# Designs tried in a protein design chat: miniprotein binders against q6w4x9r395to579. Part 240

Target 1, 185 residues: q6w4x9r395to579
Amino acid sequence: GHCSLEGGSFVTTFDARPYRFHGTCTYILLQSPQLPEDGALMAVYDKSGVSHSETSLVAVVYLSRQDKIVISQDEVVTNNGEAKWLPYKTRNITVFRQTSTHLQMATSFGLELVVQLRPIFQAYVTVGPQFRGQTRGLCGNFNGDTTDDFTTSMGIAEGTASLFVDSWRAGNCPAALERETDPCS
Below, E stands for the ipSAE of ESMFold2; O stands for the ipSAE of OpenDDE; V2 stands for 0.75 times the mean of E and O plus 0.25 times the DockQ between their complexes.

## First folded at step 21 (miniprotein)

Design sk4 (at its last look DockQ between E and O 0.95; V2 from the best seeds 0.71)
Fold by OpenDDE base, look of step 21:
Structure sk4 (fold): chain B 185 residues (1-185), chain A 89 residues (1-89)
Amino acid sequence: as target 1 above (185 residues)
Amino acid sequence: SLLRKIAKVLYWLAAVLLWEAERAFEAGNFEEAFELAEEAGKLIEYAIKLAEEAIKEGDTDPQTEELLKKAEKLAKEVERFIAKVAEEL
């Protein structure tokens, strides 16, 4: 499964459903029992301008009982609050520079993350087949059905992105704004 | 400045940890909630220090001041939460 966060406010789920939202919060991208130690992948969105529609991805966070890794748009990589130099390796996770503009987080448990740093901070999440039907968050449920991708944290299928996205907030944040737009448009 | 950049990351991480702490608390996992909140507290305090240091070193970017303000607010929230959890231990 491939999930993408592009263009500052566009998301494409594992089931290839595209949507757009504007929010300034940390959101759960991916939760799954397949992630060890209660792991979760999160995305941090912040204001990039003065208007409510000017929001963008600014960091990606992987959080588990063992690791707390942040990859920021400023090329700051930390684990447990300590700045790390690349390549950085833990027991199951390796973060390294893939290209001059891309960082990669590789794992031993079927999660891959590629982060484009410039010109726009973007993220690409790949999960293995073992994750099928066992994912939740902004990246969807990876079950081959796009119609139920907007399932909230409470297990309710929503018709619009706003309530769906808001349900996956990891903190006290303002409500997200939605606009269903093709990421390629 | 690099200090601001690091401070911002720490702020985001602290906020997430507080959120997790709150969830743990709601689940009745008070010990875990406490541990997570304590960690959040450490991170946010460090973030504040870094932001202050950046300003001291001549960082005049309004974003740094804003970050400091947000971080201080979060620090107070963490402290209040820790006190709340402590009552359940």
Scores: ipSAE 0.476, ipTM 0.790, lowest interface PAE 1.1, mean pLDDT 92
Fold by ESMFold2, look of step 21:
Formats: sequence, structure tokens, C-alpha cells
Structure sk4 (fold): chain B 185 residues (1-185), chain A 89 residues (1-89)
Amino acid sequence: as target 1 above (185 residues)
Amino acid sequence: SLLRKIAKVLYWLAAVLLWEAERAFEAGNFEEAFELAEEAGKLIEYAIKLAEEAIKEGDTDPQTEELLKKAEKLAKEVERFIAKVAEEL
């Protein structure tokens, strides 16, 4: 399964459902029992351009009880708050420079992340078939049915991306609707 | 500057860890909440240090001052939360 974060604000789920959102927060992209040590993949979005309401991807975070890896648009890579030079390898995770413009995080548990650094910061999440029907978050549930990909953190299927996205916030942040509706910008 | 760039990462990570600590607290997992919040506190103190050093070394980007203000606010939130969790231990 493939999930992508492109163009700063566009998401395509594991079931190929596209949507767009804006919000200044960290969001859960992927949770699954297939990720060891209660692992989760998260995305950080922040303001972009001159408009108050426009945001784009600025970092990707992999968090578990053992590892706390951050890869930022500024090419800073950390684990547990310590800056790392690439290639960086733990027991189950390898982070390396794939090309001059791309970094890759490969894992032994079926998660792969490719980050495009330039010209724009983008992320591509790939999971093995063992994840089918076992994912939650902004990347959807990977069950082959796009009609329930907007399932919230409380298990409620929503008709709008905004409510769905807001439910997956991993931080104390303003609701996306309130941030997106400022007419003075 | 590199110091500002690292401080941003530490700030984001600290905010996520505080959020995870709050979820652990709500679930009654007070030891986990304390450990996560303590780690968040260490990260945010380091982020503040790096942001301050960046300014001292001549980083004039207004984002650096903005980051410092946000980091100081988060540090106070983390400290209050640690005190709250400690009462449940």
C-alpha cells in the first residue's frame, strides 16, 4: 500500500482517495498493530507562503517506545532528540540518502518512507500487504473501500476531510476550520 | 542557522511527547506519562538553549525569536503537567 503527501497540502490514502487540507499541527499519518512498540508515523505541517490559511509539510516523525525519529524539510535528521549523520542504522530501522534530493527510512517491519527534500518537501509512505485493513490515520484504513477512508480517531466516518483531519491531530492546536477562515490574510 | 533548524525539530518532538504524555495520563498510565513529559521537558529546554545561542551567534531570522517564544510557552506547559503527574505517582 502507498500513501503520499505531495504539493505541501495534498494527501492520497492507501486506498487512493485524494484530499487536501491546511492546518498548523502534527497529525497521525499511520497507526497499526504491525508497527512494533506502539509505533506511529506522523506529519508536521506549518505555515507556508503569505496567506494565514496556507500550510505545508515540514517534517515527518516516526515515534515508538524505542525510537523517536524526525526528518525535517531542513534536512535535519534526529533520533531521540540527537542529530544524526546519514546513513543511520538501528536494529530495525535504516535512514539513508537515496539520492541528492531524497532520503529513505527502511524498516524490518514493512514500513518504508521516502522523503523528497527538493524542490518541495514531500513524503511517500509504503506499507506491506500485512497492513491491509489494519491502518488508521490520515493515510486511511487500507481496506480497499474509499468511502470509509475518512474515519476519525473515534471511529466515525466523516463526509469532509476537515473533520477527519482534525480528529487525527497529535497536539494542542487550533481546529483547521478556524485557522482556514481568516479573511484578513 | 543550523542551531535554529535543530531547535525547531526539538520543539516539534517535545510537543508530540507532551501530547503522548497527556494521552497516557488520561489512560491512567501515570509512570509512562511522567517519563514522556520528563523527556519532553529535556528536549524543550535544549531547544530554548539552541534558539538563544542562535540569536547570540547572529541569527536574525524572525522565525528564531518566534520559535523561542513558543518554546518558552511549551516549557511552562510541560512543567505544569509534570507537577500534575507527579501528584498521581
Scores: ipSAE 0.786, ipTM 0.899, lowest interface PAE 0.9, mean pLDDT 87
ESMFold2 (binder alone), look of step 21: mean pLDDT 90; pTM 0.887

Design sk5 (at its last look DockQ between E and O 0.70; V2 from the best seeds 0.68)
Fold by OpenDDE base, look of step 21:
Structure sk5 (fold): chain B 185 residues (1-185), chain A 89 residues (1-89)
Amino acid sequence: as target 1 above (185 residues)
Amino acid sequence: SRLRKIAKTLYWLAAVLLWEAERAFEAGNFEEAFELAEEAGKLIEYAIKLAEEAIKEGDTDPQTEELLKKAEKLAKEVERFIAKVAEEL
């Protein structure tokens, strides 16, 4: 399964459902029992302009009982807040520079993350087949059905992205705004 | 400045940890909630220090001041939460 966060505010789920939202919060991208130590992948969105519609992805966070990794445009921070030089390696996770503009987080448990740092901060999440039907969050449920991708954290299927996205907030943040725009724009 | 950037990253992480702590608390996992909140506290305090240092070193970006304000707010939230959890231990 491939989930993408592109263009600042566009998301394509594992089931290939595209949608757009505007929010300034940290959101759960991926939760799954397949992630060890209660792991979760999260996305941080912040204001990129003066209007409410000017929001963009600014960081990706992987959080588990053992690992805490934040990948931002300029820094990789882990554990006690120490900025790490790349490559950074833990027991199951390796973060390294893939290209001059791309970082990669490789894992031993079927999660792979590629982050484009410039010119636009974008993220690409890949999960193995073992994750099918066992994922939750903004990346959807990876079950081959796009119609139920907007399932909230409480297990309710929503018709619009706004309530869906808001349900996956990891903190107290303003409500997300939905705009139906071409994800390719 | 690099300090501001790191501080902001720490702020985000601290916020997430507090959120996790709250969830742990709701689940009745008070020890875990406490540990997570304590960690959040450490990170946010460090973030504050870095932001202050950035300002001291001449960072005049309004974003740095804004970050400092937000970080201080979060620090108070964490502190209150820790006190709440401590009552359940």
Scores: ipSAE 0.553, ipTM 0.813, lowest interface PAE 1.0, mean pLDDT 92
Fold by ESMFold2, look of step 21:
Structure sk5 (fold): chain B 185 residues (1-185), chain A 89 residues (1-89)
Amino acid sequence: as target 1 above (185 residues)
Amino acid sequence: SRLRKIAKTLYWLAAVLLWEAERAFEAGNFEEAFELAEEAGKLIEYAIKLAEEAIKEGDTDPQTEELLKKAEKLAKEVERFIAKVAEEL
């Protein structure tokens, strides 16, 4: 399964459902029992232009009880708050420079993250088949059905991206009334 | 500067850890909530230190002052939450 976070705040889910949103928050991309030690992959979005409706990806975070990895658009990689030189390896995770413009986080548990640093900070998430039907978050539920990919953190399938995205906030962020979202079409 | 860039990652991680600590507290996992909140506190204090050091070394980017304000606010939130969790230990 493939999930992508691309310029203009566009997301494509594991079931190939595209959407966009505008927000300044950290969001849960992927939660799954297949990720060890309550692991979760998260995305940080921030303002990228002169208006609040212009937002872009600024960092990706992998969080578990053991590892707390941040990969930023400024090419900073940290684990547990300590800056790391690449290649960087833990027991289950390796972060390395794939090309002059791409970093890769490879894992032993079926998660792969590729980050494009330039010209635009983008992220590409790949999960193995063991994740089918066992994912939650902005990348969808990976069940082969796009009609319920907008399942909220409360387990409710929504027809709009905005309610779905808002439910996956991982932080204290501005109220929805302070942002504008385009309908998915 | 690189100091500002590192401080930003510490700030984002601290904010996420506080959020996780709040979820642990709501679930009654008070030891986990305390540990996560203390970790968030250490990260945010380092973020503040690095942002201040960046300014001292000549970083004039307005984003550095904005980061410092956000980090100081988060540090107070973490402090209040730690006090709240400590009552349940």
Scores: ipSAE 0.790, ipTM 0.902, lowest interface PAE 0.8, mean pLDDT 87
ESMFold2 (binder alone), look of step 21: mean pLDDT 90; pTM 0.889

Design sk6 (at its last look DockQ between E and O 0.66; V2 from the best seeds 0.00; counts 0 for: pae E 2.3 > 1.5)
Fold by ESMFold2, look of step 21:
Structure sk6 (fold): chain B 185 residues (1-185), chain A 89 residues (1-89)
Amino acid sequence: as target 1 above (185 residues)
Amino acid sequence: SRLRKIAKVMYWLAAVLLWEAERAFEAGNFEEAFELAEEAGKLIEYAIKLAEEAIKEGDTDPQTEELLKKAEKLAKEVERFIAKVAEEL
């Protein structure tokens, strides 16, 4: 299965459902019992471009009880906040420079992450077949059916990307659909 | 500057660790919540030091001052949370 996070805050789920959102938060991309030590993959979005409302991907975070890895355009930061030179290896995870513009995080547990550093920071998530039907988050549930890919953290299938995305926030950040938005600007 | 960029990544990681600590607290895992919150506190303290050092080295980017303010706010949130968890231990 393949999930992508591309320019303009576009996401395509493991079941190939595309959507777009704007927000300045950390979001859960992928949770699964197939990830060891309560692992999760998360995405950090921040303001981008000349438009005040546009956001873009600025970092990807892998977090488990054993591993804490943040990949941004310029730095890979691990446990204790220390910046690392590539290649970086643990027992189960290797982060290395795949090409002049791409990094790869390869794992022994069926998760692969490819990060494009330039011209635009983008991420591509690949999971093995053992993940089928076993995923949650912005990348969807990987069940072969796009109709329920917008399932919230409470297990409710939503009709809009914004409600779905807001449910997967990891942190205290403003919801994209809060009533403070002026619809008549 | 490079110091600001590293500080920002540390800030993001600390915020995620606090979020995880809050989930552990809600689940009744108070020792885990305390440990995660302490780790978040160490990272945010270091992020603050790096942001301050960046300013001293001549980083005039407004984002650096904004990051410092956000990191100081998060540090206070972590302190309040640790106090809350300590009452349950």
Scores: ipSAE 0.483, ipTM 0.770, lowest interface PAE 2.3, mean pLDDT 82
Fold by OpenDDE base, look of step 21:
Structure sk6 (fold): chain B 185 residues (1-185), chain A 89 residues (1-89)
Amino acid sequence: as target 1 above (185 residues)
Amino acid sequence: SRLRKIAKVMYWLAAVLLWEAERAFEAGNFEEAFELAEEAGKLIEYAIKLAEEAIKEGDTDPQTEELLKKAEKLAKEVERFIAKVAEEL
């Protein structure tokens, strides 16, 4: 499964459902029992301009009982608050520079993350087949059905992205705004 | 500045940890909630220090001041939460 966070405010789920939102919070991208140590992948969105519609992805966070890794737009990688230089390796996770503009987080448990740093901070999440039907978060449920991707953290299927996205907030933040636009724009 | 950048990352992480702590608390896992909140507290305090240091070193970016303000707010939230959890231990 492939989930993408592009263009600052566009998301394409594992089931290939595209949507857009504007929010300034940390959101759960991926939760799954397939992630060890209660792991979760999260996305940090912040203001990129003066208007509420000017929001963008600024960091990704992998959080588990053992690892706390942040990849920011400024190439800052931290584990448990410590700034690390690349390549950085833990027991099951390796973060390294893939290209001049791309970082990669490789894992031993079927999760891969590619982060484009420039010119736009973007993220690409790949999970193995073992994750099928066992994922939750903004990346959807990876079950081959796009119609139920907007399932909230409480297990309720929503018709719009706003309530869906808000349900996956990892903190106290303002409500997300939905804007239906072409994800390719 | 590099200090601001690091502080910002720590702020984000602290916020997430507080959120996790709250979830643990709701689940009745008070010890875990406490540990997570304590960790959040450490991170946010360090973030504040870094932001202050950045300002002291001449960082005049409004974003740094904004970060400091947000971090201080979060620090108070963490402190209140820790006190709440402590009552359940």
Scores: ipSAE 0.513, ipTM 0.788, lowest interface PAE 1.1, mean pLDDT 91
ESMFold2 (binder alone), look of step 21: mean pLDDT 89; pTM 0.879

Design sk7 (at its last look DockQ between E and O 0.72; V2 from the best seeds 0.72)
Fold by ESMFold2, look of step 22:
Structure sk7 (fold): chain B 185 residues (1-185), chain A 89 residues (1-89)
Amino acid sequence: as target 1 above (185 residues)
Amino acid sequence: SRLRKIARVLYWLAAVLLWEAERAFEAGNFEEAFELAEEAGKLIEYAIKLAEEAIKEGDTDPQTEELLKKAEKLAKEVERFIAKVAEEL
């Protein structure tokens, strides 16, 4: 399965459902029992500088009980808060530079992340077939049906992206709609 | 600067760890909540030090001072939460 974060604000789910959103927050992209140590993949979005309401991807985070890996738009790679030189390897994870513009995080548990640094910061998430029907988050549920890909963190299928996206916030941040109505936020 | 870029990563990570600590607290997992909050506190303290050092070394980007203000606010939130969790231990 393939999930992509492109153009700063666009997402395509594992079931190929496209949507976009704007928000200044960290969001859960992928949770699954197939990820070891309560692993989750997350995305950080922040203002893109074109307008105050427009946001784009600035970092990807892999978090588990063992590892806390951040890969940022500024080419900073950390684990557990410590900056790392590439290539970087743990027991189950290797992070390395594919090209001058792309980094890859490869794992032994069926998750692959490719990050495009330039010209636009983009991320491509690939999961093995063992993840089918076993995922939650902004990348959808990977069940072969796009009609329920907007399932919230409470298990409610929504028809629109906004409530779905807000339910997957991993932070104490305003809902995207509320930020759009507050000119001082 | 490189210091600002690292500090920003630490800030994002600390914010996520505080959020997870709050979820653990709501679930009654007070030891887990405390451990996550302590880790968030160490990360945010380090982020503040790096942002301050960046400014001292001549980083004039207004984003650096904005990050420092946000990090100081988050540090207070983490400290408050740690005190709250400690009452349940």
Scores: ipSAE 0.813, ipTM 0.910, lowest interface PAE 0.7, mean pLDDT 88
Fold by OpenDDE base, look of step 21:
Structure sk7 (fold): chain B 185 residues (1-185), chain A 89 residues (1-89)
Amino acid sequence: as target 1 above (185 residues)
Amino acid sequence: SRLRKIARVLYWLAAVLLWEAERAFEAGNFEEAFELAEEAGKLIEYAIKLAEEAIKEGDTDPQTEELLKKAEKLAKEVERFIAKVAEEL
């Protein structure tokens, strides 16, 4: 499954459902029992301009009992609050520079993350087949059905992205705004 | 400055840890809530120090001041939460 966070406010789920939102919070992208140590992948969004519609991805966070890794738009990589030099390796996670503009987080448990630093901070999440039907968060549930991707953290299927996205907030933040825009525009 | 960049990361992490702590508290996992909140506290205090140091070193970017303000606010929230959790231990 491939989930993408592009263009500052566009998301494509593992089931290939595209949607857009504007929020300035941290959101759970991926939660799954397949992630060790209660792991979760999160995305940090912040204001990128003056208007409420000017929001963008600014960091990706992998949080588990063992690791707390943040990859920021400023190319700062930390684990448990300590800045790390690349390549950085833990027991089952490696963060390294893939290209001049791309960082990669590779894992031994079927999660891959590629982060594009420039010109726009974007993230690409790949999970193995073992994650099918066992994912939750903004990246959806990876079950091959796009119609139920907007399932909230409480297990309720929503028809719009705003309530869906808000349910996956990892903090006390303002409500997200939904705009139906072509993610390819 | 690099200090601001690091401080901002720490702020984000502290915020999510506080959120996790709150969830743990709601679930009745008070020890876990306390541990997470304490960690958040350490991170946010460090973030504040880094931001202050950046300013001291000549960082005049308004974003740094804004970060410092946000970080101080979060630090107070964490402190209040820790006190709340401590009552349940």
Scores: ipSAE 0.767, ipTM 0.899, lowest interface PAE 0.6, mean pLDDT 94
ESMFold2, look of step 21: ipSAE 0.795; ipTM 0.904
ESMFold2 (binder alone), look of step 21: mean pLDDT 90; pTM 0.891
ESMFold2 (binder alone), look of step 22: mean pLDDT 90; pTM 0.891
OpenDDE base, look of step 22: ipSAE 0.614; ipTM 0.843

Design sk8 (at its last look DockQ between E and O 0.55; V2 from the best seeds 0.66)
Fold by ESMFold2, look of step 21:
Structure sk8 (fold): chain B 185 residues (1-185), chain A 89 residues (1-89)
Amino acid sequence: as target 1 above (185 residues)
Amino acid sequence: SRLRKIAKVLYWLASVLLWEAERAFEAGNFEEAFELAEEAGKLIEYAIKLAEEAIKEGDTDPQTEELLKKAEKLAKEVERFIAKVAEEL
């Protein structure tokens, strides 16, 4: 299955459902029991320099009990808060430069992340067939049915992307606490 | 500067770890909440040090000053949360 995060805050789910949202927060892209050690993939969005009303991807984060990997649009790669040189390898994860413009995080557990650094920071998530029907988050549930891809963190299928996206926030993004920056909704 | 770029990453990671600590607290997992919040605190203190060093070394990008202010705010939030969790341990 394939999920993409492209310029203009466009997302295409594992079931090929496209949508767009505007938000300045961290969001859960993918949770699954197939990811070891309670693993989750997350995306960080911030205001875009293209226009004041647009947001764009600024980092991708992989968290588990063992690893806390961040790959930023500034080409900073860290694990557990410490900057790393590429190629970087743990027991189950390898992060390396795929091309002059792309980085790849390859894993032994069926998750692959490809990050385009230039001209626009974009991310492409690939999961193996063992993930079918076992994913949650902005990338959808990978069940072959686009009508329930907007399932919230509470398990409610929504008809609009905005309610769905807001439910997957992984950060303290209430309007009062973030009045210095645009609200996530 | 590279220091600012690393500090941004540490800030984002600390923010996420605090959020996870809050979820653990709501679930009654107070040891886990404490461990996550302590880790967030270490990351955010390091982010503050890097942002301050960037300014000292001549980083004039307004993002660096903004990041420092956000990081100091987050550090206070983490400290308050740790105190809250300690009452439940």
Scores: ipSAE 0.805, ipTM 0.909, lowest interface PAE 0.8, mean pLDDT 86
Fold by OpenDDE base, look of step 21:
Structure sk8 (fold): chain B 185 residues (1-185), chain A 89 residues (1-89)
Amino acid sequence: as target 1 above (185 residues)
Amino acid sequence: SRLRKIAKVLYWLASVLLWEAERAFEAGNFEEAFELAEEAGKLIEYAIKLAEEAIKEGDTDPQTEELLKKAEKLAKEVERFIAKVAEEL
């Protein structure tokens, strides 16, 4: 499954459902029992301009009981709050520079993350087949059905992205705004 | 400044940890809630220090001051939460 966060405010789920939202919070992208140590992948969105609709992805966070990794445009920060030189390795996670503009987080448990740092901060999440039907968050449920991707954290299927996205907030933040626009535009 | 950038990251992480702590508390996992909140506290305090240091070093960006204010607010929230959890231990 492939999930993408592009263009600052566009998301394409594992089931290839595209949507757009504007929010300034941290959101759960991926939760799954397949992630060890209660792991979760999260996305941090912040204001990129003066208007309410000017929001963008600014960081990706992997959080588990054992590992805390934040990949931002400028820094990679780990458990102890220290910025690390790359490559950074844990027991089952490696963060390294893939290209001059791209970082990669490789894992031993079927999660891969590629982050484009410049010119736009974008993220690409790949999960193995073992994750099928066992994912939740903004990246959807990876079950081959696009119609139920907007399932909230409480297990309720929503018709629009706004309530869906808001349900996956990891903190107290303003409500997200939905715009139905072509992610390729 | 680099310090502000790191402080911002720490602020984000601390916010998430506090959120996780709150969820643990709601689930009745008070020890876990406490541990997570303590960690959030450490990170946010470090973030504050870094932001303050940035200002001392001449960072005049309004974003740095804004971050400092947000971080201080979060630190208070964490502190209150820790006190709340401690009552359940």
Scores: ipSAE 0.601, ipTM 0.839, lowest interface PAE 0.9, mean pLDDT 92
ESMFold2 (binder alone), look of step 21: mean pLDDT 90; pTM 0.888

Design sk9 (at its last look DockQ between E and O 0.60; V2 from the best seeds 0.71)
Fold by OpenDDE base, look of step 21:
Structure sk9 (fold): chain B 185 residues (1-185), chain A 89 residues (1-89)
Amino acid sequence: as target 1 above (185 residues)
Amino acid sequence: SRLRKIAKVLYWLAAVLLWEAERAFEAGNFEEAFELAEEAGRLIEYAIKLAEEAIKEGDTDPQTEELLKKAEKLAKEVERFIAKVAEEL
């Protein structure tokens, strides 16, 4: 499954459902029992301009009992609050520079993350087949059905992205705004 | 400055850890809530120090001051939460 966070406010789920939102919070992208140590992948969005619609991805966070890895738009990589030089390796996670503009987080448990640093901070999440039907968060549930991707953290299927996205907030933040915009525009 | 950049990361991490701590508390996992909140506290205090150091070194970017303000606010929230959790231990 492939999930993408592009253009500052666009998301494409593992089931290939595109949507857009504007929020300034940390959101759970991926939670799954397939992630070890209660792991979760999160995305940090912040204001990129003056208007409420000017929001963008600024960091990706992998959080588990063992690791707390942050990859920021400023190319700062931390684990457990400590800045790390690349390549950085833990027991089952490696963060390294893939290209001049791309960082990669590789894992031994079927999660891959590619982060484009410039010109726009974007993230691409790949999970193995073992994750099918066992994911939740902004990246959806990876079950091949796009109609139920907007399932909230409480297990309720929503028709719009705003309530769906808000349910996956990892903090006390303002409500997200939904705009139906072509992700390819 | 690099200090601000790191401080910002620490701020984000502290915020999410506080959120996790709150969830743990709601679930009745008070020890876990306490540990997570303490970690959030350490990180946010460090973020504040880094931001202050950046300013001291001549960082005049308004974003740094804004970060410092936000970080101080979060630090107070964490402190209040820790006190709350401590009552349940």
Scores: ipSAE 0.742, ipTM 0.892, lowest interface PAE 0.6, mean pLDDT 94
Fold by ESMFold2, look of step 21:
Structure sk9 (fold): chain B 185 residues (1-185), chain A 89 residues (1-89)
Amino acid sequence: as target 1 above (185 residues)
Amino acid sequence: SRLRKIAKVLYWLAAVLLWEAERAFEAGNFEEAFELAEEAGRLIEYAIKLAEEAIKEGDTDPQTEELLKKAEKLAKEVERFIAKVAEEL
């Protein structure tokens, strides 16, 4: 399955359901029991222009009990708060520069993340077939049915992206962060 | 500056870890909540240090001062949460 986070705050789910949202927060992109050590993938969005409605992806975060990897649009890669020289390897994860413009996080547990650094910061998530029907978050539930891809964090299927996305806010932007990224304040 | 860029990442990570600590606390996993919150505290203190160092080294970008203010506020939030979790240990 493939999920993408592209310019203009566009998302395409594992079941190929496209949607767009605008927000300045951290969102849960993918949770699954297939990710070891309570792993989760998250996306950080922030204001990207002078318009109040313009937001873009600024970082991707992978969290588990052992690894806390952040990849930022500024080409900073950290694990557990320590800046890393690439290639970087843990027992289950390797992060390396795929090309001059792309980084890859490869794992032994069926998750692959490719991050485009330039010209626009974008992310591409690939999961193996073992994840089918076992995912939650902005990338949807991967069950082959787009009608319930907008399932909220409380398990309620919504018809609109806005309610769905709002329910997956996590690693929340502190109130000061949200206010201070507003170009009018 | 490079220091500001790293401090920003540490700030985002600390905020996420505090959120995870809050979820663990709500679930009754107080040891996990404490460990996550302490890690958030270490990260945010380091972010503050890097932001202060960036300013000292001549970083005049308004974002650096803004980041320092946000990080100091988050550090207080983490400290209050750690105290709350410690009551349940």
Scores: ipSAE 0.757, ipTM 0.882, lowest interface PAE 0.9, mean pLDDT 86
ESMFold2 (binder alone), look of step 21: mean pLDDT 90; pTM 0.897

